# VHH binders against Phenylalanine--tRNA ligase, chloroplastic/mitochondrial, part 28

Target 1, 376 residues: Phenylalanine--tRNA ligase, chloroplastic/mitochondrial, of Arabidopsis thaliana (Mouse-ear cress) (q94k73)
Amino acid sequence: AVDIGGVAIARNDVVREDDPTNNVPDSIFSKLGMQLHRRDKHPIGILKNAIYDYFDSNYSNKFEKFEDLSPIVTTKQNFDDVLVPADHVSRSLNDTYYVDSQTVLRCHTSAHQAELLRKGHSRFLVTGDVYRRDSIDSTHYPVFHQMEGFCVFSPEDWNGSGKDSTLYAAEDLKKCLEGLARHLFGSVEMRWVDTYFPFTNPSFELEIYFKEDWLEVLGCGVTEQVILKQSGLENNVAWAFGLGLERLAMVLFDIPDIRFFWSSDERFTSQFGKGELGVKFKPYSKYPPCYKDISFWISDLFTENNFCEVVRGIAGDLVEEVKLIDQFTNKKKGLTSHCYRIVFRSMERSLTDEEVNDLQSKVRDEVQKKLNVELR
Below, E stands for the ipSAE of ESMFold2; O stands for the ipSAE of OpenDDE; V2 stands for 0.75 times the mean of E and O plus 0.25 times the DockQ between their complexes.

## First folded at step 9 (VHH; framework vhh_3k1k_2)

Design k05 (from j04 with Q101F; at its last look DockQ between E and O 0.89; V2 from the best seeds 0.00; counts 0 for: grease 24.8 > 24.2)
Fold by OpenDDE, look of step 9:
Structure k05 (fold): chain B 376 residues (1-376), chain A 120 residues (1-120)
Amino acid sequence: as target 1 above (376 residues)
Amino acid sequence: QVQLVESGGALVQPGGSLRLSCAASGFTFSDYAMRWYRQAPGKEREWVAGISGSGGRTSYEDSVKGRFTISRDDARNTVYLQMNSLKPEDTAVYYCAARYFYGWETTDYWGQGTQVTVSS
């Protein structure tokens, strides 16, 4: 059992083998409660604290902070309350970890907006671990961290400004986030890009020019009025933003692989200290990769995410990347074959051929068992 | 597999009109916001117009407002860009993009582009 915010969460509460909707593996459950964002000496915690400092210094401590809310939320909280369409692909078992048909591991911190608003909170930052089924590479991990910002305004705030409520909120938002970007990255060129989110209108992405390229920092926008109305704030306007902490931390700390965030190796963890934003990661021994290919005829149960779940379940953080390298369709059989390259590489040690072969063998067995594919 | 195929690009005179089409396949079309981008020679790719999944929201780059119209036909899995009053500055490869969102994160799927040339 893990304790989050004073709530005990048992394995059987999350991993439900008797529920056909449940798709949470033990490997994911094991990440619950680690709360990297609450570790002052961890890059994610360091970054979180830096963001807190910005808001505290610029907004007179007006933003409440929530960092230990339970990651187990309802589908209503996770999807409906943020106006995700009922048939949206993100709701699929392919993309989201379901505890049961009505309960998920939160896939974004936005899952907490509605509840906090209903409870009377008007300015807050929510930080926490989120969960998504995804591919395996240096920038994707099934568990990562987000921060949600939310700010409600009242008519008294924009009255007299000469601006309508939406424009008022949007300008305040942009000012806030430009300041945040400067706080984190220093003096950088910035640009705003129009985008779409179901829960904001208008919607924006902030990009900064960093290391000879434009980097997306965050998404944001003016909250859809219907969301506010549902929370009894029909006369108010609000803005919201969301950012991925790993994404920013990788850039700020020069961390090349998202797996490092979960490392307990002292060679990694000792490099960071409380309040040390921007310390650059110093690489230590880079161990050689081992490449293994696997080919199979895909089945109805096959998705790349499902396959990645199988691989991750077997090899854990010993897998650096899973990549599709070949595919063809046999028209006569009506079957499609995929060939994937699995890159085995540990961040902590050299892998032996025997170990890798054993892992590959287990992957081969498990993929047939779980996904009903036919190996070639 | 997500596929986007643009069509309709051509050579037109200044002041002329052109309608671009983008046919989508391999995903639930209605769940995705659709966007048009363009890239002129020697310039970065720039956003031109966007339409929400429901079609209820449209947006445009300032330089094309009043001249371009984005629309979608979900029954045909197609997004359009009606371009009127074309200018030489509109010369570019036009790209169709489908935007997937997951919370605050977005992913774009791109077509191969279609050439639009405005010249006298």
Scores: ipSAE 0.640, ipTM 0.893, lowest interface PAE 0.6, mean pLDDT 94
Fold by ESMFold2, look of step 9:
Order: C-alpha cells, then sequence, then structure tokens
Structure k05 (fold): chain B 376 residues (1-376), chain A 120 residues (1-120)
C-alpha cells in the first residue's frame, strides 16, 4: 500500500484485472507514491521549488502549496468540474486511466480546483503526478507532473483600478507569468497566444524565444465564472495556470529523454545534488538501440494506445519508441494492417540480442491475446 | 486520421467580401475548437479567429473584429470564416486548424491553406 495525503492506497483499490471498467495496469500503479516533485535533489523537485521561490518572493508567501493530494479522483472532479464536454474524447478509456466508471487517475491538476475552492482556499499552487494513456517516445510518458496555480480576487481588488474584473485578472495573470518565465529562463522574448480551454475565458498560452526556438511554457486564463459560482464565489474573479514540469525541466537541465526522470542510476541522480537550477545534465553513455518490427491485421479492439500499453507492460523503460511505419488497407476485404517499429534501448546498459528477442516474443504473444490482432 | 480542407480563397477587390470554408474529417468535430490563422509572405502565421467546440464562444484578433465572423455547422463538419470589408493587408494564405485540448495541453491539426488576395 502507498500513503498519499494520509490515505493508504492498496493495489486492489486501483488495479482490478477482473473489472471491465478498470484499465490501470501494475506498471502505472507502481508509479503512485513516487512523487518526483517532492524530491529536492531531483530535477522535477528542483523546478517545483524554484517556482515556489518565485511566488514566495513576489506574493509574500500568500500562495498555499498542495503537493500531496491523491491522484485518485472522480470523473466529476476530473472532467465535469472543469467543464469538459460530456462527449469529449479525453473521457474515453483510450485516453484516461479508469479505476471504475466514476473514478480515474487524474489527468491534470485542475481536478482539484473546485475541491480546494469549496474548502475555502483562494490562492494556491497544486503540484502532482498526472496520468494519461499515451504513445511512447522520448517526450511522452504515461505519468508526468503538473503544477496548477489559482488566484481569486474580490471586488475590493479591482475597484478603483479603472478595469473590469476580467481585464484586471487577465493583466495580473500576464504580469505574474511573465515574471515567472524571467525567473526560470532569464531575459527572453515572450509572446502571448490566444487559445481555448473549457475552464478559462479568455484563455492564453505563454511562449518564450529560447535556444533559437519558440517554446511553449504554460497555459492559463481567467477562470470561467460558472466554476466560481458553483463554489459560492459569484462576486469574484480568478485566474488559473497550468504547466508541465517535465517539458520545462528537459529544457532547463538539458535532459534528452523523459525516461531519465524515472532513473535510479547514480550517474543520473548524483548530478543534481546541489538542489538548484543551472545544472546541465551530462550524458554518460548512449547505448545502442535494437529495432524490432511487428505487423498485424488490426481488430475492433485495437488502438495505438492499447498497443503501447501492451509494449510498456512487457518492456517497461526498455522501450524508447513505438512508431507506426506502414499501414495497408485491403479495401476488397475491408481489412487494415499496421506495421510498428519498436525501439528497445536501455538507459543504463547495452541489451543483448537474447533479451530483446525475448521481449519481442512476449509482445507478439500478448498483443494477439489482449487485442485480438492477427499477426502477419 | 485528422484532415482539414480549406476552400473559398480568391482574388477580391478592397472592400469586398469572401467566405472561406473548412471541411473536417477523421475526428469527432464537436470535440475540437476550430480556428483560422493567416500567413502573409515573409511573416509568421498569426491567429485570426476561433470558435469553441460548442459554438458558444467566438473570439477574434483585434484587426478583424467587426469585419470577420467565424461559425460552424456541426451537421456538415464545416467551419466558415465570413470576411467583410476586406483590406489589402488581409492578403494571406488562410489556414484552418482543429485544436484538441487535454487539460492544459493543446494539439493543433492543420489544413493546407487557401489563398486570399485583396488587390486594388
Amino acid sequence: as target 1 above (376 residues)
Amino acid sequence: QVQLVESGGALVQPGGSLRLSCAASGFTFSDYAMRWYRQAPGKEREWVAGISGSGGRTSYEDSVKGRFTISRDDARNTVYLQMNSLKPEDTAVYYCAARYFYGWETTDYWGQGTQVTVSS
């Protein structure tokens, strides 16, 4: 059992192999409680603490910090409370880890906004592990970390400013987040991009010009009033932002593959002992890959995410990439064939041909069994 | 897979009107916010207008407010951009985009563009 926020969570609370409404494998359950963001000498924890330092310095420690909230949330918290449409694809078993029909592993830290507002919190940061079914490559991993920020204003805050509440909140938000970007990245050119999120209006993304490219830093906006009304805050306005910690940490620390964050190899972990930004990861070796192809006629049960879950369940972090390399449709028979290339590469050692062949053999067996595909 | 096909680009006189269409396929149309962008020669692509998946929220770049109207027809999986009072500075390739959100993350799928030329 793992203990998160004072709640003991057993395997059978999360993994239910005999329940058709459950799609959480052991490989995902094993990540609960690892909480990389709470490790002061880990790039994710270092970045979290640097962001905390910015808010402490600029807001006189007024932001409450929540970093140990349970990732097990209701579908209401994860979707309805943040205004995700009832028929949105993110609600599917293909995209989201379901414990049961009404309970998920949170896919974003925004799942806690309404909960915290109802408990009387008005200025807070939420940091935590989030879970999404996804493809496999150097920048995609089914568990990663987000930070959410939320700030409520009262009429006293914007009265006398000459601005309506929405404009006041949007300008405060942009000033806050430009300062954060300068704190993390230094003096950089910035641009605001209008965007859409269901839980904010207006909605923005902040981009910075960094290392000769435009880098997306975060999403943000003025909180939709219906969210505030549901928590008894009809006369208020608020802003919110969210950012992915791995994406920023990969840039700030020069980490080339998201799997490194999960490494216990001392050649990785020892490099961050100062607990400060400014360290650049120094690679120690890049071991050779082994490429294996698998082709099959797809079934009604097949999705790429389902396939990636099979591969990940067999090979864990020994798989670097799963890529569709060929697709053929026989229109006369109404059958579609896919060919995937699986790149096996350990971050810690060279893999033997025997090890890779054993992994591939298990993948071939398991994909037929679980996904009803017909191997070619 | 996701496909977006723009149409309706043409040569038009200043002060004229034009209606662009974007036909969408390969996804559940109502799940996506739809957006129009434009790119003039030698310039970066810029956002022009957006409409939420529900159709209830529309937004516009300041330079086109009051002149352009975005709309969607979910039965036909089509987004429109009605452009009125066209100016030479509106000359650009216009791109349709479908924006998928998942939490604070977005993914854009792009069309190939349609040329609008406003010439006196």
Scores: ipSAE 0.565, ipTM 0.805, lowest interface PAE 1.0, mean pLDDT 90
ESMFold2 (binder alone), look of step 9: mean pLDDT 86; pTM 0.868

## First folded at step 10 (VHH; framework vhh_3k1k_2)

Design l01 (from k03 with Y109H; at its last look DockQ between E and O 0.82; V2 from the best seeds 0.66)
Fold by OpenDDE, look of step 10:
Structure l01 (fold): chain B 376 residues (1-376), chain A 120 residues (1-120)
Amino acid sequence: as target 1 above (376 residues)
Amino acid sequence: QVQLVESGGALVQPGGSLRLSCAASGFTFSDYAMRWYRQAPGKEREWVAGISYSGGRTSYEDSVKGRFTISRDDARNTVYLQMNSLKPEDTAVYYCAARYQYGWETTDHWGQGTQVTVSS
């Protein structure tokens, strides 16, 4: 069992083999409770603390901080309350980890907005681990960390400004986040891009110019009025933002692979200290990769995410990348073949051929068993 | 497999009009926001226009407002960019992007682009 916020979570609370809706593997459960964002000497924790410092300094400690809320939430909290359509693909078993038909591992920290608003919180930061079924590469991991910011304004805040409530909120939001970006990255060129989120209108993304390219830092926007109304704040306006901590940390700390965040190797962990924002990761010896191809006729159970789950379940963090390299469709037979290249590379040691072959063999067996594919 | 194929790029004179199309396949098109980007020679890729997955919201870069119109046909899995009153400054490779949204996080699928040249 793991303890989060004073609540004990047992394996059988999350991994339910008898529930057909449950799709949480043990590998994901094992990540619960690690709470990297609460580790002061960890890059994610360092970044979180830096953000806290910004808000504390610039907003006189007016933002409440929540960093140990349970990642187990209802589908209502995770989807409905943030205005995700009922038929949206993100609700699928392919994309989201379900505990049961009504309960999921939170896929974003926005899952906590409505509850906190109903409880009377008007300015807050929520930080926590989130869970998504995803591909395998240097920038994607099924568990990562987000921070949510939320700020409610009352009519008295904008009535004297000469601005409408939406404009008032939007300007405050942009000012806040530009300041945050400068706090984290220093003097960088920034730009705003219009975008869409179901729970904000208008919606924006903040980009910074970094290493000869524009980098998306975060999403944000003015909260939809219906969300506020549902929380008893009909005459208020609010802004919200969300950022991925790993994404920012990779840039700030020059970490090339998202797997490093979960490493216990002292060569990695010793490079960071409390409050040391911006320390650049020093690479140590790269071990050679091993490439293995796997080809199979796909089945109705097959999805790339399902396949990645199989690979992760077997090889864990020894897999650097899974990539589709070839596809063939036999129209006469109505069958489609996929060929994937699995890149095995450890961050800690050289892998032996025997070890890799064993892992590959297990992947071959398991993919047939779980996904009913036919190997070629 | 996810595919985005742009078409409609051409050489046009200033003041002319052009309609770009982007045909999508390999994903549930209606669940994705669609966006147009462009990259001029020697410049960085820039956002031009966007349309929400519901089609209810559209947005544009300031330089193209009033001239460009983004639209989508979910039945045909296609997004369009109607470009009117074209200027030499609009010369660029135009890219279609499908954006998957999961909370605040987004993932983009990109097309290969289509060349638009505005010249007298």
Scores: ipSAE 0.602, ipTM 0.857, lowest interface PAE 0.7, mean pLDDT 94
Fold by ESMFold2, look of step 10:
Structure l01 (fold): chain B 376 residues (1-376), chain A 120 residues (1-120)
Amino acid sequence: as target 1 above (376 residues)
Amino acid sequence: QVQLVESGGALVQPGGSLRLSCAASGFTFSDYAMRWYRQAPGKEREWVAGISYSGGRTSYEDSVKGRFTISRDDARNTVYLQMNSLKPEDTAVYYCAARYQYGWETTDHWGQGTQVTVSS
């Protein structure tokens, strides 16, 4: 059992192998409670603390901090409370880890917005592990960490400004987040791009020019009034933002692969012992990859995410990438074939051909068993 | 395989109109927000307009507000950009993008672009 926020979470609370509505494997359960963001000597924790420092310094410690909320939430919290439409693809078993038909592993920290607002919190930061079924490559991992910020304004805040409430909140938001970006990245060129999120309107992305490229730092916007009304705040306006900690930490610390964040190798962990931004990760060795292809006729059970879950379940962090490299449809038979390339590479050692062949053999067996594909 | 194909780019007079189309395939079109970008010679690519997956929210870069209109036809898997009152500074290659949104994260797929030239 793991303890999060004073609540013990056992394996059978999360993993239910005989329940068709449950798609949480043991490899995902093993990540609950690791809470990299709460480790002061870890790049994720260092980044979280640097963001806290910005808000403490610039907002007189008025932002409440929540970093130990349970990742097990209802579908209402994860989707309905943040206005995700009922037919949105993210609600599918393909994209989201379901414990049961009404309970998920949170896919974003926004799952806690309505709860915290109803409890009377008006200015807060939420940091935590989030879970998504996804593909496998150097920047995607099924568990990562987000921080979300939220700020409520009352009419007294904007009445003397000459602005309507939405404009006031949007301008305050942009000033806050430009300051945050300067705090983390220094003097950088910035641009705002309008976008869409169901829980904010207007919605924006902040991009910075850093290391000769444009980097998306965060998404944000003015909170949808329906969310505030449902929490008894109908006379208020608010803003929210969210950011992925791994993507920013990879840039700030020069970490080239998201898998490093989960490494217990002292050659990685020892480099961050001072708990400070400004450390640049020094790679200790680049190990050779091994490429293996697998081809099969797909079934009704097949999705790429289901395939990636099989690969992760067998190879763990020894897999660097899974990529579709060919498709073929036999119109006469009504069958479609996919060919995937699996890149095996350990971050800690060289893999032998025998080890990789064993992993690939297990993948071939398990895909047939779990996904009813026919190998070619 | 996700594919986006822009069309409708042409040479037009200042003050004229064009409609760009972007035909989509290889994904469920109704699940994606759609966006238009442009890139003039020697300039960075810039966002022009966006439309939510449902079509209920649209947004525009300030210099095109009131002149350009983005729309989508989910039955035809197509997004449009109606461009009116065209100016020489609108000359650029126009790209469409399909954006998948999940929480605070987005992933974009890009088309190859269509050339719009506004000149006397």
Scores: ipSAE 0.604, ipTM 0.811, lowest interface PAE 0.9, mean pLDDT 90
ESMFold2 (binder alone), look of step 10: mean pLDDT 86; pTM 0.874

Design l02 (from l01 with G50V; at its last look DockQ between E and O 0.86; V2 from the best seeds 0.80)
Fold by ESMFold2, look of step 10:
Structure l02 (fold): chain B 376 residues (1-376), chain A 120 residues (1-120)
Amino acid sequence: as target 1 above (376 residues)
Amino acid sequence: QVQLVESGGALVQPGGSLRLSCAASGFTFSDYAMRWYRQAPGKEREWVAVISYSGGRTSYEDSVKGRFTISRDDARNTVYLQMNSLKPEDTAVYYCAARYQYGWETTDHWGQGTQVTVSS
């Protein structure tokens, strides 16, 4: 059991073996309540606090901060309230962790927007752990942390500006986020790229010039009016932005693998003891990888995400990457074979051949059992 | 697997027109916003145009507004870039990109590019 937002959450509230729609494994449940963003001496928490400092300094503490909201939300909160189409692939069991048919682990902090607007909040930051079924590599992890900001304007804010409400909000947004980027990254070249999100119009992406290329740092835009109308704010305009804390922290702290954020190794944790932005992670010995390949004829139960969940359930953070290296279709039988390379590498020590062989054997057994594939 | 194949790049005179195509496979095309980028020799890759998954929203980089038009044909799983009034500055490799969005998170898939050369 874990306590989030004053609510005790038991394993059986999340891992519901008696519900056929439940796809939350123990490996994901084990991450609930860890709340890396609430740790002041952790890169994720340091980054969150630096962003809070920016907003406090520039808005006189007007932005309310929510960092302890439960990640267990309804499908309405996670999808409908943010205008995800009813038939969109993100609603699938392949992409989203379902507790039951109407309840998920949030995939984004925007799942809380409607609730907060209904309660009368109009300027807020939401920070929290978010969950997505995903592939395995050094920059992807099924649990990570987002922060988003939301700001509502009233007609008195844009009247007299000479701008319509949408233009006013978009310009305010860009000014705010350029200031944030300067606060976090210092003097960097910036550019705006038009993009598309279903819940904003117009939608933008902020890029900064860093390490000889343009780095995507955040998405944002003017909130779709239907979202405001549904919350009783039809005379208003708002902007929203969202950013992934791990991606920014990896850049700001020079952290090369997302698995480090979950490490309790003192060689990692001791480097952040001052609780300050500006620390550059100093790597300690890079341990050798071991590669193991697995090939199988896929089944109707197979998806790459299901396979990655099996691998992670067995190997945890000892797996660095799962990569599709070959596909073959037997046209005579209409069967497709996949070959995956699994990269085993510990962040803390060298692995023995015996350990890796044992892990691989367990993966081979479990993938046949759970995914009904035929090994080649 | 996701695959994007651009075509239609050519050598053209200044003031001329070209239509680029990008054929997509390996994903549900209607779930993706489609984008065009370009990269001139010695320059950074730059965004050119975007079209929403429904086709109802388009946007263009300032230097191409009024000259370029992005469109999509979901029945053919194809996105197009109609380029009119071409200038030597439009010379670049043009890339098609498909962006999967889930909340604020995005995943980009890139084509191999097609060369457009505008010169006399």
Scores: ipSAE 0.700, ipTM 0.882, lowest interface PAE 0.9, mean pLDDT 90
Fold by OpenDDE, look of step 11:
Order: C-alpha cells, then structure tokens, then sequence
Structure l02 (fold): chain B 376 residues (1-376), chain A 120 residues (1-120)
C-alpha cells in the first residue's frame, strides 16, 4: 500500500484485473507515491521549490500550496469540470489510465481546480504527478509532474482599474508569469501566443527565447466563467496556468532524457542539491544503443500507445525510443503494415546482445498476444 | 498517421486575396484546435491564427486582425485561412498545425507549408 495525502492506496484499488475498463499496469502503480516533486534534492523538487519561492516573495505567501493530493480522481474532476468534451479523444482508454469507468489517474493538475474552489480556496498552487498513456522517447514518460496555479479576483479588485474583469485577470496573469519566467531563466526575451484551452478564455502560451530557440514554458488563461459559476463564484474572475516540470527541468538542468528523473543511480542523484537551481547535469557515460526493428500487420486493437505499453511493460526503462520508421498498405489484402524501431539503451550499464534479444523476443510475443498483430 | 496538407498558396498583388486550405487525415479532426503559422524569409516562424474545437472561438495575430479569417469544416476535415487585403509583409510559407490538447499539455502536428507571395 502506498500512502498519499494520508490515504492508503492498495494495489487492488488501482490495478483491477477484473474490471474491463481498468488499464493501469503494475509499472504505473509502482510510480505512485514516489513524490519526486517533494524531494528537495531532486531536480523536480528543486524546480518546484524555486517556483514556490517566487510566489512567496512576490505575493506575500497568499498562495496556498497543495502537493500531496491523491492522483486518483473522478472522470468528472479530470474531464467534465475542466470542460473537456464528452467525446474528446483524450478521454479514450488509449490516452488515459482508468481505474474504473468513473475513476482515473489524473492526467493534469487541473483536475483539482473545481474541488479546491468549492472548498473556498481562491489562490493556490497544485503540484503533483500526472499520468498519461504516451509514446516512448527522450521527452515522454507516462508519469510526469505538473504545477497548477489559480488566482481568483473579486469585483473590488478590478473595480476602479478602468479595466473589465477579463482584461484585469489577463494582465495580472501575464505579469505574474513573466516574473516567474525571469525568476527561473533570468533575463530572457518573451512572447505571448494566443491558443486554445477548453477551460480558459482567452488562452495563452508563454514562450521564452532560450539557447537559440523559442521554448514554450507554460499554458495559461482566464478561467471560463462557467467553471467559476459551478463553484459559486459567478461574480468573480480568475486566471489559471499549468507547467510541465520535467519539460522545464530538462532545459534548466540540461537533462537529456526524461528517464533520468526516475533514476536512483548515485551518479545522477548526487549531482543535485537543495535550492541549487541551474546546476547542469554532467553526463557520466553514454552506453551504446541497440536497435531492433519489428514489423507487423496492424489489427483493430493496435494503437501506437498500446504498442508502447507493451514495449514498456516488457523492457521498462531500458527502452529509449519507439519510432515508426515505415508503413505501407496492401490494397489487395486491405492490411496495413507498420515497422517500428525500438531503441534499447540503459542509462546505467551496457546492454548485452543476449539481453536485448530476449527483450525483443518477449515484445514480439506479447504484441501478438495483446494486440493481435501479425508479425512479418 | 497524422497528415496535414496545405494548399492555396500563390503569387498575388498587394490588396489581393487568397484562401488557404489545410486537409487533415489520420486523426479525429473535430477534437483538435487548428492553427496557422507563417515563416517569412530570414524570420522566425510566427503564430497567425487559432480556431477552437467547435469553431466557436477564434483569435488572430494583431497584424492580421480584420484581414484574415480562420474557419473549419469538420465534415471535410479541413481548416481554412481566408486572407484579404494582402500586403507584401504577408509573404511567407504558411503552415497548418493541429493541436492535441491534454489539459495544459499540448502536441502539435505540422503540415509542410504552402508559399504565399505578395508582390507588385
């Protein structure tokens, strides 16, 4: 059992083999409770703390901090409350980890907005691990961390400003986040881009010019009024933002592979200390990759995410990347073939040919069994 | 596989009009916000316009407001950019982008672009 926020979570509570909706593998369950964001000497924790410092210093500790909320949430919290359409692809079993038909592993920290608002919280930061079924590469991991910021304003705040409530909130938001960007990255050129989120209107992305490229730092916007209304705040306005901590940490700490965040290797963990924002990761060794190709006729059960789940289930963190390298359709047969390259690479040691061959063999067997593909 | 194919780019005179199209395939088009970007020679890629899932929300870069209109036809899996009152400064390769949104996390799929040239 894992304790999160004072709640004991047993394996059988999350991994339910008898529930056809359940798609949480043991590998994902094992990540529950690790709480990397709460580790002061971990890059994710260091970054979280740095952001906390910004808000504490600039907003006189007015933002409440939640970093121990359970990642098990309802579909209502995770989707409906943030105005995701009922038929949106993100709700699919392909993209989201379901505990049951009504309960999921949170895919974003926004899942907690409505609850916290209903409880009377008006300014808060939510930080936690989120879960998503995704591809395998150096920047994608099925478990990562986000931080949610939320700030509610009342009429007395914008009255007298000469601005309408939306403009007031938007300007405050931008000022806040520009400050945050400077706090984290130093003096950098910034630009704002209009975008779309279902739960904000207007919606923005902040980009910074860093290391000769524009980097998207975060998404944000003025909260849709309907969300506030549902929480009894119909006369209020609010802004919200979301940060991906791994994404930022990779840039700030020069971490080349997202898998490092989950490493217990002392060569990695010893490089970071409490409050040491900006320390650059020093590579200690690059072990050679092993490339294995696998080709198969796809089935109705096949999706790339399903395939990645199979590969990850077999090889764990020994897989660096899974990439589609070729596809063709036999029009006569009505079948489509995919060829994927699996890159095996350990961050800790050299892999033997025998080990890789064994893993590949297991992948080949498992993909046929679980996804009903036909190997070529 | 996700595919986006832009079309409609051409050489036009200042003050002229063009309509760009972006045909999408390989994903549920209606679940994606669509965006247009452009990249002029020697300049960085810049955002031009965005349209929401249902098409109910649109936004534009300031320089194109009042001149450009983004729209979508979900039945045809196509997003459009109507460009009126074109200026030489609008000369660029225009790119269509489909955005997958998962909370605050986003992934963009890009087309190959179509050339728009505004010249007298």
Amino acid sequence: as target 1 above (376 residues)
Amino acid sequence: QVQLVESGGALVQPGGSLRLSCAASGFTFSDYAMRWYRQAPGKEREWVAVISYSGGRTSYEDSVKGRFTISRDDARNTVYLQMNSLKPEDTAVYYCAARYQYGWETTDHWGQGTQVTVSS
Scores: ipSAE 0.857, ipTM 0.939, lowest interface PAE 0.5, mean pLDDT 95
ESMFold2 (binder alone), look of step 10: mean pLDDT 84; pTM 0.858
OpenDDE, look of step 10: ipSAE 0.854; ipTM 0.937
ESMFold2, look of step 11: ipSAE 0.695; ipTM 0.882
ESMFold2 (binder alone), look of step 11: mean pLDDT 84; pTM 0.849

